# Designs tried in a protein design chat: VH-VL binders against q0aze0. Part 337

Target 1, 268 residues: q0aze0
Amino acid sequence: MKIILVNNRFKENTEKKAQEIAGQLSALNVEVIIDNGLDEPYAGTVDFIMVLGGDGTMLRAARRYGQRAIPVLGVNMGTVGFLSNIEINELAEYLPLILREEYSLEARMMLEVAVFQQQSLLTRVFCLNELLLRSNSPRMLSFALEISGQKLEPYRGDGLIVSTTTGSTAYSLSAGGPIADPQLDAFIVTPVASHIINKRPLVVSPEREISLHLLEEREAIIGIDGQIKMDFGAENRVLIKRAPHPLLMVNLKAKPFFTSIDRSLQRQ

## First folded at step 14 (VH-VL)

Design BB74 (framework fv_ragifilimab)
Fold by ESMFold2-Fast, scan of step 14:
Structure BB74 (fold): chain C 268 residues (1-268), chain A 122 residues (1-122), chain B 113 residues (1-113)
Amino acid sequence: as target 1 above (268 residues)
Amino acid sequence: QVQLVQSGAEVKKPGASVKVSCKGSGYTFTGYYMYWVRQAPGQGLEWIGVINPDSGGTTYNQKFKDRATMTVDKSISTAYMELSRLRSDDTAVYYCARGHEYEIYLDYFDLWGQGTLVTVSS
Amino acid sequence: DIVMTQSPDSLAVSLGERATINCKSSQSVLYDYDNKNYLTWYQQKPGQPPKLLIYWASYRESGVPDRFSGSGSGTDFTLTISSLQAEDVAVYHCQQYYSTPLTFGQGTKLEIK
């Protein structure tokens, strides 16, 4: 068995813990590759991916490895989040199940985001939570939203979020979007501080294509999972589709989504 | 060994074009954005543009957009920057540089080529 | 365009003493989505390309001595060398990678006093 351990290079305690876990796995004849974010993604075949850290580390793992159809387990290291299944102090208890492949998989849809500069493809990346389009200045944006060739009335405001259902509890929630069951595949389109009061969040079939472009020259930024940041001007266009493969999240422990989100909202 | 190796010095007349090459080795060439920066003698650094080595997609500094062309040849892990209609004030050391993070567009540069001196004189 | 301004243009510091170089951006380079400052510091010695020292305003690049540190947020940034060594003589450049065009400060030349 070959496992990738994904951790955060900027957290020294997670690097030390990754090394300890790698030693334990190696003693059980498991080959371990450590991805701390410093180097490029491991290109070889692997059987399992273990993510040590919070939701941010899981988002990086999903971007790097999510399209490979490999089981991914989130192991919490003390950071509160929605993408971890077990705590680090539970790993020893669940390790035998991991090695025997005795777990279920939960498929989470991902976005495929393509950004163009004029006609040239500037980037194509995959993400688990969302794309955020936002003004980079005090001036509001004026932009066009097109859904599968249907051109909507222009948007005016601070921006727009196009989210997966997994991302419904991230920035989309803060902008007034709905809480969605992660088992449902859908795009959630949530306006950010819209000047037009009747612009509502949209829940859209994942089979549709969403495109965005500015109607006026403004300074804007797109952000993808909080990890990729790009300028967005009038000569730019973004196209969003469902990614070819979902992220396959390992479920070792019952983690009821709705009671978890309910508890989180009560704490605020 | 992770490195960027650039072509040798060039001497050009005003009105000519120059094409500088930058060969990457020791890493997945198509996975990291490539940037071009120049530095006139005794002056600061000036950004020319960025290219995605996988797609060939480019973003140029508007100052250079009508004269600069960035391309890549993936088969030999080489990026090119061509600057046309050269002027004497284009005399500079031209650098290629690699973004640090895999597939990140706006990034800091952790790896630089050695530089290519382009001299434009009559 | 974001304009980067360094101060001073040149600085002479005695060996073992603290050197401080400042960099100001005309607009904030702090991105609230990830809470990061998109600001780097490079060291450049004569005849050499720039070398990365500090990224995201305060993170030290691997292999860079711990006497180098970066601080600041938004528009005001500082590079500090806590105890100057002879090999630190160089031109130091700040750069923003918050938005295109990417822009650099004019450079600060550090000399031994």
Scores: ipSAE 0.805, ipTM 0.899, lowest interface PAE 1.0, mean pLDDT 91
Fold by OpenDDE, second read of step 15:
Structure BB74 (fold): chain C 268 residues (1-268), chain A 122 residues (1-122), chain B 113 residues (1-113)
Amino acid sequence: as target 1 above (268 residues)
Amino acid sequence: QVQLVQSGAEVKKPGASVKVSCKGSGYTFTGYYMYWVRQAPGQGLEWIGVINPDSGGTTYNQKFKDRATMTVDKSISTAYMELSRLRSDDTAVYYCARGHEYEIYLDYFDLWGQGTLVTVSS
Amino acid sequence: DIVMTQSPDSLAVSLGERATINCKSSQSVLYDYDNKNYLTWYQQKPGQPPKLLIYWASYRESGVPDRFSGSGSGTDFTLTISSLQAEDVAVYHCQQYYSTPLTFGQGTKLEIK
């Protein structure tokens, strides 16, 4: 068996833990590769990905490996989040199940985000939570939203979020979006401080495509999962669709989503 | 304009070294993996390696691990590939190619340099 | 290493006719969980670098004409040009990105008959 341990290079505690776990796994004749983000993603075949840390680390792991159809386990290290399945202290208990591949998988839809300048592709990114379009100035943006070729009325506001159901408990939630069942595949389109009061979040079929572009010469920013940022202007367009690959999240421990939401929201 | 611009053609003798440059413009240079691929005359493409321009992390094709060195100068958005101990069979057009954003791992290339011909002859 | 073999090495096709290029991998580049193939096609015109054409075996890159299509799964893949145009004269390359080292086919030269 070959396992990738993903941690955060900026968090020393996760580095140390990754080394410890690597040692334990090696003692069990498991080949281990540690990915802390400094090195190139491992390009070989692997059987399992273990993410050590919080939601941020999981998001990065999803972007790096999600398209490879590898089981991904979130191991929480004392943070509050929605993307971890077990706690670090529980790893020893569940390790035998991992090694025997006795776990269930939950497919989570990801976004395919393509940013263009005219006809040129600037970037294509797969992400687990959301794409954010926001103003890079105190001024509101005017932008066009198209859904499967249907042109909506122009949006005016600070920005727009296109989120997966997984991302519904992330930035979209803070912007007033609905909480979505992660077992549901859908886009959630949430306005950010819309000038139009009646602009409501949209729940959109994953079979549709979403297009965004600015209607004026303004400076904006594209944000992806709160970790990737790029400038966005009038010459750019964004195309969003369902990623061809879902993230395969490992389910070792029963974690009732709706009960967990109540607990998490109460803590915030 | 999004583009990769490579250095000019090189003529080298066997045993010498060559360093090819690749300057990125129109995009965030440190945000994307940079790949190096070569093509011998009339032959197919051969992968040399990849570098993360932000971290400096590299992965080489084992075939070139002992002879190829990839580096970057972030301040001028330029990637370098140096190949040492040149042989006649190293004669090829060398390409830099942009991968996807460094947070994702898709090893196909949507942007290419114009290529640099390196000729190795006695 | 995964060896990529294209066939034929060269072919000539009349304008407006169908062109078919095959690519075979020494091992499967299909992932079992999602049935996606990590296979790309590039178009390389004379004196130019390769241009991305197809990814994931069957997805067209933005700007690629509809006459281009990719098909296949596992180890056998096909690039099809439904109606050959003059501008399609090029060398076509398949590439796997299933694992390192990244490997390419030897290329197929497509000419007009």
Scores: ipSAE 0.008, ipTM 0.471, lowest interface PAE 9.4, mean pLDDT 90

Design BB75 (framework fv_ragifilimab)
Fold by ESMFold2-Fast, scan of step 14:
Structure BB75 (fold): chain C 268 residues (1-268), chain A 122 residues (1-122), chain B 113 residues (1-113)
Amino acid sequence: as target 1 above (268 residues)
Amino acid sequence: QVQLVQSGAEVKKPGASVKVSCKGSGYTFTGYYMYWVRQAPGQGLEWIGVINPDSGGTTYNQKFKDRATMTVDKSISTAYMELSRLRSDDTAVYYCARGHEYESYLDYFDLWGQGTLVTVSS
Amino acid sequence: DIVMTQSPDSLAVSLGERATINCKSSQSVLYDYDNKNYLTWYQQKPGQPPKLLIYWASYRESGVPDRFSGSGSGTDFTLTISSLQAEDVAVYHCQQYYSTPLTFGQGTKLEIK
């Protein structure tokens, strides 16, 4: 068995734990590939991906490996998050189940984001939570939103979020978007500080194609899962679709999504 | 092992064009953005542009947009930067540099080429 | 464009003493979404390309001595060398990667007194 162990080198505690766990897995004759974010993604085939850390580490793992249809387990390292299934102090209990492949998988949709610069493809990236378009200056943006070729009335405001249902509890929530059951597949389109008060979040079929472009020359930024950042000007266009493959998240124990989010909202 | 190797020094007359090459090795060439930066003698660093080696998509500093052309030949893991209509103030060391993070567009540079001196003289 | 201004242009410091170099951006390079400062520091020795020292304003690159540290946020940043060594003689450059065009400071030349 070959496992990728994903961690964040910039969190001293998680790097130390990753080395400890890698040693334990190697002692069980498991080949371990360490991905601490410094090098390119491992190109070979693997059987399982174990993510040690918080939601940010899981988002990186999803971007790098989510399209390969490999089981991904989130292991919480004492941080607050929604994308982990077990705690680090429970790993020893669940490790035999992991090695025997005795677990269920939950499919989580991902976004495919393509950004163009004057008709040329500048980037194509996958993400688990969302794309954020936002002004990076005091000036309000004016931009066009198209859904499956249907042109909506222009938006005026600070920006827009296009989110998966998994991302409904991330930045979309902070901007006033709905909390969505992550087992549903849908795009959630949430305005950021819209000039027009009646601009509401939209819940849209994941089969739809969404495009965005600026109507006026402004300074704007595209953010993808809080990890990829790009300039966005009037000569840019972004195209958003459902990604070809969902992220396959490992479920070793029942996790009460709704009670967890309810508790989190009361503490924010 | 991971390295960027640039072409050798060039001497050009005003009005000519120069094309500098940058060959990557030891990493997945198409997985990292490639940037071009220049440095005039005794001066600071100046960004020319960035290219996605996978798609060929480019973003240029507006100062260079009408004279600079960035291209890639994926079959030999080589990026090119051509600067046309050269002036004496284009005399500089030209560097290629690789972004640090896989597939990250706005990035800092952890890998630099050795530099190519381009001298523009009458 | 984001303009990067370093101070001083040149600095002479005795061996073992603290060297401090400042960098100011004309706009904030702090991104609220990820709470990171898109600011980096490079060291450049004569005849060589720049070498990465500090990224994200305060993270030290692997292999860089612990006497080098970065601090600051938003528009004001500092590179500190706590105890100068002879090998630290170089030009130091700050750079923002918050938005294109990517821009650098004019450089600070550090010399032994």
Scores: ipSAE 0.751, ipTM 0.882, lowest interface PAE 1.3, mean pLDDT 90

Design BB76 (framework fv_ragifilimab)
Fold by OpenDDE, second read of step 15:
Structure BB76 (fold): chain C 268 residues (1-268), chain A 122 residues (1-122), chain B 113 residues (1-113)
Amino acid sequence: as target 1 above (268 residues)
Amino acid sequence: QVQLVQSGAEVKKPGASVKVSCKGSGYTFTGYYMYWVRQAPGQGLEWIGVINPDSGGTTYNQKFKDRATMTVDKSISTAYMELSRLRSDDTAVYYCARGHEYEYYLDYFDLWGQGTLVTVSS
Amino acid sequence: DIVMTQSPDSLAVSLGERATINCKSSQSVLYDYDNKNYLTWYQQKPGQPPKLLIYWASYRESGVPDRFSGSGSGTDFTLTISSLQAEDVAVYHCQQYYSTPLTFGQGTKLEIK
């Protein structure tokens, strides 16, 4: 068995824990690759991905490895989030199940985001939460939203979020988007401070394609999962589709989503 | 014209708090990690922490985790570092420094603020 | 934590002569994947913030004179000024960015003899 341990190099505690766990796994004749974000994603084949940290680390792991259809386990290390399944102190208990591949998988839809410069592809990424288009100045953006060839009325506002159902509890929620069942595949299109007061979030079929472009010469940026930033101008287009592969999240224990979200909302 | 401009010198008593500001201009503020580094008189440099100006995500040196708070106001391209429960050994010049481009983990700094002297004395 | 130790603490060199500053890390800062040393040198003049000189141990930042050079690998690094100029009087700092926490040397004060 070969396992990738994904952690955050900026978090020393996760680095130390990754080394510790790597040692333990090696002692059990498991091959271990540590990915702390320092270099390119590991290109070799692996059987399992263990993410040490919070939601941010999981998002990075998903972008780096989600397209490979590899089981991904979130191991929380004292943070608040929605993407971890077990706590670090539970890892020893569940390690035998991991090694025997005795776990269930939950498929989470990811986005395929393609950014173009005119007709040229600049980049293509897969992400778990959302794509954000926002102004890079205090001025509002004017941009066009097209869904499966249907051109909506121009948007005017600070920006727009296209989120997965997984991402519904992330930035989309803060922007007034609906909470979505993670077991549902859908796009959530949430306006950010729209000039049109009644501009409502859209729940869109995963079978559709979403495209965005600016209607004026203005500097903007796109953000992906709050961790990737790209300049976005009038010559750019973004196309969003359902990723061809979902993220396969490992479920070692039951985690009640609706109870968790209810508790989180009550704390605010 | 690319620069970081920090707030002025501060004099504080032990136990007080200080908040230093750092305004970026000439570049996309949310496109770069912002680091905080301090330097005690006649001493070397010490890393305090890093913040993602776009997401607000922070990571602190464990030494300062309980006392330092980094924030940003994106609307005015300004980063803040607050240090509480000040001691005499907190006397130092505090710097904000721009790291590498957003998403990259290249933690060397090509742009620095002019520094803010914080003096802690009874 | 990776401890960075510079030597000497202070150095006096005549104008036009070679200045050599050493930096040692408590563990290797060479990454085997890209075969790069995650080591940086800064120049700091009195009353000013540090200025980036060298990154990845041997790469000069844009605008840095060619009399400055970085060398070394693994745990031992050297900053060399081939011909000292008056404007080179400063404190020089090495820094590793191989792992967190980021750490710096204690600095080396370079003066004219």
Scores: ipSAE 0.000, ipTM 0.463, lowest interface PAE 12.5, mean pLDDT 90
Fold by ESMFold2-Fast, scan of step 14:
Structure BB76 (fold): chain C 268 residues (1-268), chain A 122 residues (1-122), chain B 113 residues (1-113)
Amino acid sequence: as target 1 above (268 residues)
Amino acid sequence: QVQLVQSGAEVKKPGASVKVSCKGSGYTFTGYYMYWVRQAPGQGLEWIGVINPDSGGTTYNQKFKDRATMTVDKSISTAYMELSRLRSDDTAVYYCARGHEYEYYLDYFDLWGQGTLVTVSS
Amino acid sequence: DIVMTQSPDSLAVSLGERATINCKSSQSVLYDYDNKNYLTWYQQKPGQPPKLLIYWASYRESGVPDRFSGSGSGTDFTLTISSLQAEDVAVYHCQQYYSTPLTFGQGTKLEIK
């Protein structure tokens, strides 16, 4: 068995714990590849991906490995998050189940984001939560949204979020979007501080293609899962569609989504 | 080892074009963005542009947009920067540099080529 | 364009003493979504390409001695060398990668007193 162990190089306690776990797995005849973000993603075949850390580390793992149809387990290191299934102090208890492949998988949709400058493809990237388009200055944006070739009336405001159902509890929620069951496949399109009175969040089929472009010269940026950032100007357009493969998340322990999110919202 | 190796020094007359090459080795060439930067003698660093080696997609500094052309040949892991209609003030060391993070468009540079001196004079 | 201004243009410091170089951006290079400052420091010795020292304003590149440190946020940044060594004589450049065009400071030449 070969496992990729993903951790965050900027958190020293997480790096040390990753080395410790890698040693324990090696003692059980498991080959371990450590991915702390310093090098390119491991290109070989692997059987399992274990993510040590919070939601941010899981988002990075999903970007790097999510399209390979490999089981991914989130192991929490002591911070609150929605993408982890077990705590680090529970790992020893669940390890035999992992090695025997005795777990269920939950498929989570991902976005495929392609950004163009005129006719040139600048980037193509996958993400688990969302694409954010927003102004990088005090000026509001004017931009066009098309859904499967249907041109909506122009948007005016601070920006727009195109989210997966998993991302419904991330930035989309803060912008007034709905809470969605992450087992459903849908795009959630949430305006950011719209100045147009009746612009509402939209929930659309994941079979649709969404495109965005600016209608006026403005300084804007695109953010992807809070990790990738790039400039977005009037010469740019972005195309968003459902990624070819979902992220396969490991379920070892029951974690009821709706009661968890309800508790989180009551604390706010 | 991971490295970027550039073509040798060039001497050009005003009005000519120069094409500098940059060969990557020891890493997945198409997985990292490639940047071009120049430095005139005794001056600071000036960014020319960035290219995605996988797609060939480019973004140029507006100052160079009408004269610079960046391309890649994936089969030989080589990037090129061509600058046309050369002037004497284009005399500089031209560097290629690789982004640090896999697939990040706006990035810092952890790997630099050795530089190519381009002299524009008669 | 984001304009990067370094100070001083040149600095002479005695061996073993602290060297401080400043860099100011004309607008913030702090991205509030990831809470990172898109600011780097490079060291350049004569006849050589620049070498990465500090990224994300305060993270030291692997292999860089711990006497080098970066600090600051938003528009004001500092590179500190706590105890100058002979091999530290170089030109130091700050750079933003917050937006295109990517821009550099004019450089600070560090010499031994």
Scores: ipSAE 0.789, ipTM 0.894, lowest interface PAE 1.1, mean pLDDT 91

Design BB77 (framework fv_ragifilimab)
Fold by ESMFold2-Fast, scan of step 14:
Structure BB77 (fold): chain C 268 residues (1-268), chain A 122 residues (1-122), chain B 113 residues (1-113)
Amino acid sequence: as target 1 above (268 residues)
Amino acid sequence: QVQLVQSGAEVKKPGASVKVSCKGSGYTFTGYYMYWVRQAPGQGLEWIGVINPDSGGTTYNQKFKDRATMTVDKSISTAYMELSRLRSDDTAVYYCARGHEYETFLDYFDLWGQGTLVTVSS
Amino acid sequence: DIVMTQSPDSLAVSLGERATINCKSSQSVLYDYDNKNYLTWYQQKPGQPPKLLIYWASYRESGVPDRFSGSGSGTDFTLTISSLQAEDVAVYHCQQYYSTPLTFGQGTKLEIK
């Protein structure tokens, strides 16, 4: 068995813990690859991915490995998050089940984001939560949103978020978007500080293709899962569609999504 | 070992063009953005542009957009920067540099080529 | 364009003393989405390409001695060398990667007194 341990290179305690866990797994005759984010993703075949850290580390793991159809387990290391399944102090208890492959998998949709400059493809990336388009200056954006070739009336405001259902509790929530059951597949399109009173969040089929472009030259940025950042000008266009494969999240422990989010929303 | 190796020094006359190469080795060439930066003698660093080695997609500094062309030959893990209509004030050391994070646009540079001195004089 | 201004242009510091180099951006390079400052520091010795020292304003690159530290947020940034060594003689450059065009400060030349 071969396992990738993904940890956060910017948290010294996660490096130390990753080494400890790698030693424990090696003693059980498991081959371990440590991915601390400093190098390119491991290109070989693996049986399992264990993510040690918070939601940010899981987002990075999903971008690097999410399209490979490999089970991914989130192990929380003391931060509040929605993408982990077990706590680090529970790992010893659940490790035998992991090694015997005694767990269920939950599929989480991902976005495929393609950014063009004129006719040239600048980048194509995958993400678990969202793409954010926002103004990089005090001036409002004027931009066009097309959904499967249907042109909506122009948007005027600070930006727009295109989110997965998993991302409904991330930046889309902060911008006033709905909370979605992550078991559903849908795009959530949430305006950011729209100056048009009736621009509402949209929930659309994941089979839709969404495109965005500016209607006038402004300084704007697109952000992907809060980790990839790009300039966005009038000569740019972004296309968003459902990624070919969902992220396969390991479920070892029942985690009640609705009670967890309800408690978060009731906090001051 | 992970490295970027650039072509050798060039001497050109005003009005000519120069093409500098940058060969990557020891990493997945198409997985990291490639940046071009120049430095005139005794001066600061100036960004020319960035290319995605996988797609060939480019973004240029507007100052260089009409004269610079960045390309990639994936089969030999080599990036190129061609600068046309050279002037004496184009005399500089030209560097290629790799972005730090895999498949990340607009990044900091953790790996630099050794530099290529381009001298433009009559 | 984001303009990067370093100060001083040159600096002479005695061995073992603290060296401080400043960098100002004409607009904020703090991205509120990820709460990171898109600022980096490079060291350049004569005849060599720049070498990465600090990224995201305060994170030290692997292999860089712990006497080097970065601080600041938004528009005002500082590179500190806590106890200057002879091998630290170099030109230091700050750079923003918040938006294109990517821009560098003019450089600060550090010398031993």
Scores: ipSAE 0.708, ipTM 0.871, lowest interface PAE 1.7, mean pLDDT 90

Design BB78 (framework fv_ragifilimab)
Fold by ESMFold2-Fast, scan of step 14:
Structure BB78 (fold): chain C 268 residues (1-268), chain A 122 residues (1-122), chain B 113 residues (1-113)
Amino acid sequence: as target 1 above (268 residues)
Amino acid sequence: QVQLVQSGAEVKKPGASVKVSCKGSGYTFTGYYMYWVRQAPGQGLEWIGVINPDSGGTTYNQKFKDRATMTVDKSISTAYMELSRLRSDDTAVYYCARGHEYETWLDYFDLWGQGTLVTVSS
Amino acid sequence: DIVMTQSPDSLAVSLGERATINCKSSQSVLYDYDNKNYLTWYQQKPGQPPKLLIYWASYRESGVPDRFSGSGSGTDFTLTISSLQAEDVAVYHCQQYYSTPLTFGQGTKLEIK
């Protein structure tokens, strides 16, 4: 068995813990590849991916490895998040189940984001939560949204979020988007501070293609999962599709989505 | 082991073109974005542009957009920067540099080539 | 364009003393979505390419001595060398990677008194 152990080396305790876990796995005849978040993704075949850290580390792991159809387990290192399934102090208890492949998998849709400058492809990346288009100046944006060839009336405002259902509780929620069951596959399109009062969040089939471009020269940026940032100008276009493969999240213990989100919202 | 190796020094006349090469080794060449930066003698660093080695997609500093051309030959893990219509004030050391994060467009540079001195004089 | 301004242009510091170099950006390089400052510091010795010291304003590159530290946020940044050593004589450059064109400060030449 070969496992990638993803950690955030900038958290001092996380790197030391990753080395300890790698040693324990090696003693059980498991080959361990450590991904500390800086080097290129491991290109070989692996059986399992274990992510040590918070939601940010999981988002990075999803971007790097999510398209490989490999089980990914989130292991929390202290601060609870929505993408981890077990705590670090529970790992020893669950490790025999992992090695015997005694767990269930939950499929989470991902986005494929392609950014162009005129006809030239600048980048193509995958993400678990969302793409955010936002003004980088006090001036509002004027931009076009096209859904599977259907050209909507122009948008005016601070920006737009195109989210997965997993991302419905991230930035889309803060911008007024709906809470979505992460078991559903859908795009959630949420305007950011729209000047047009009747621009509502849209829930769109995952089979559709979404494109965005600016109608006026403005200083804008796109952000992907809060981790990738690009300038976005009138010469740019972004295409968003459902990614070919969902992220396969490992479920070793029940984590009730609706009651968890309900408690979180009551505190706010 | 991980390194960028650039072509040797060039002497050119005004109006000529120069093409500098940058060969990557010890890493997946197409997985990291390549940046070009120059430094005139005794002056600061100036960014020329960035290229995605996988797609060939480029973004240039507007100052160089009409004279600079960045290309890649993936088969030999080599990036090129060609600067045309050279002027005496193009005399500089030209560097290639690799972005740090895998497939990230706006990034800091953790790996630099040794530099190529281009001298433009009549 | 984001203009990067370093101060001072040159600095002479005695061995073992603290050296402080400042960098100001004409607009914020803090991206609120990821809460990171898109600012880096490079060390450059004569005849050599720049070497990465600090990234994300305060993260020290692997292998860089702990006497080097970066601080600041938004528009005002500082590189500090807590106890100057002879090998630290170099030109130091700050750079923003918040937006294109990527821009550098003019450089600060650090010398021993």
Scores: ipSAE 0.745, ipTM 0.875, lowest interface PAE 1.3, mean pLDDT 90

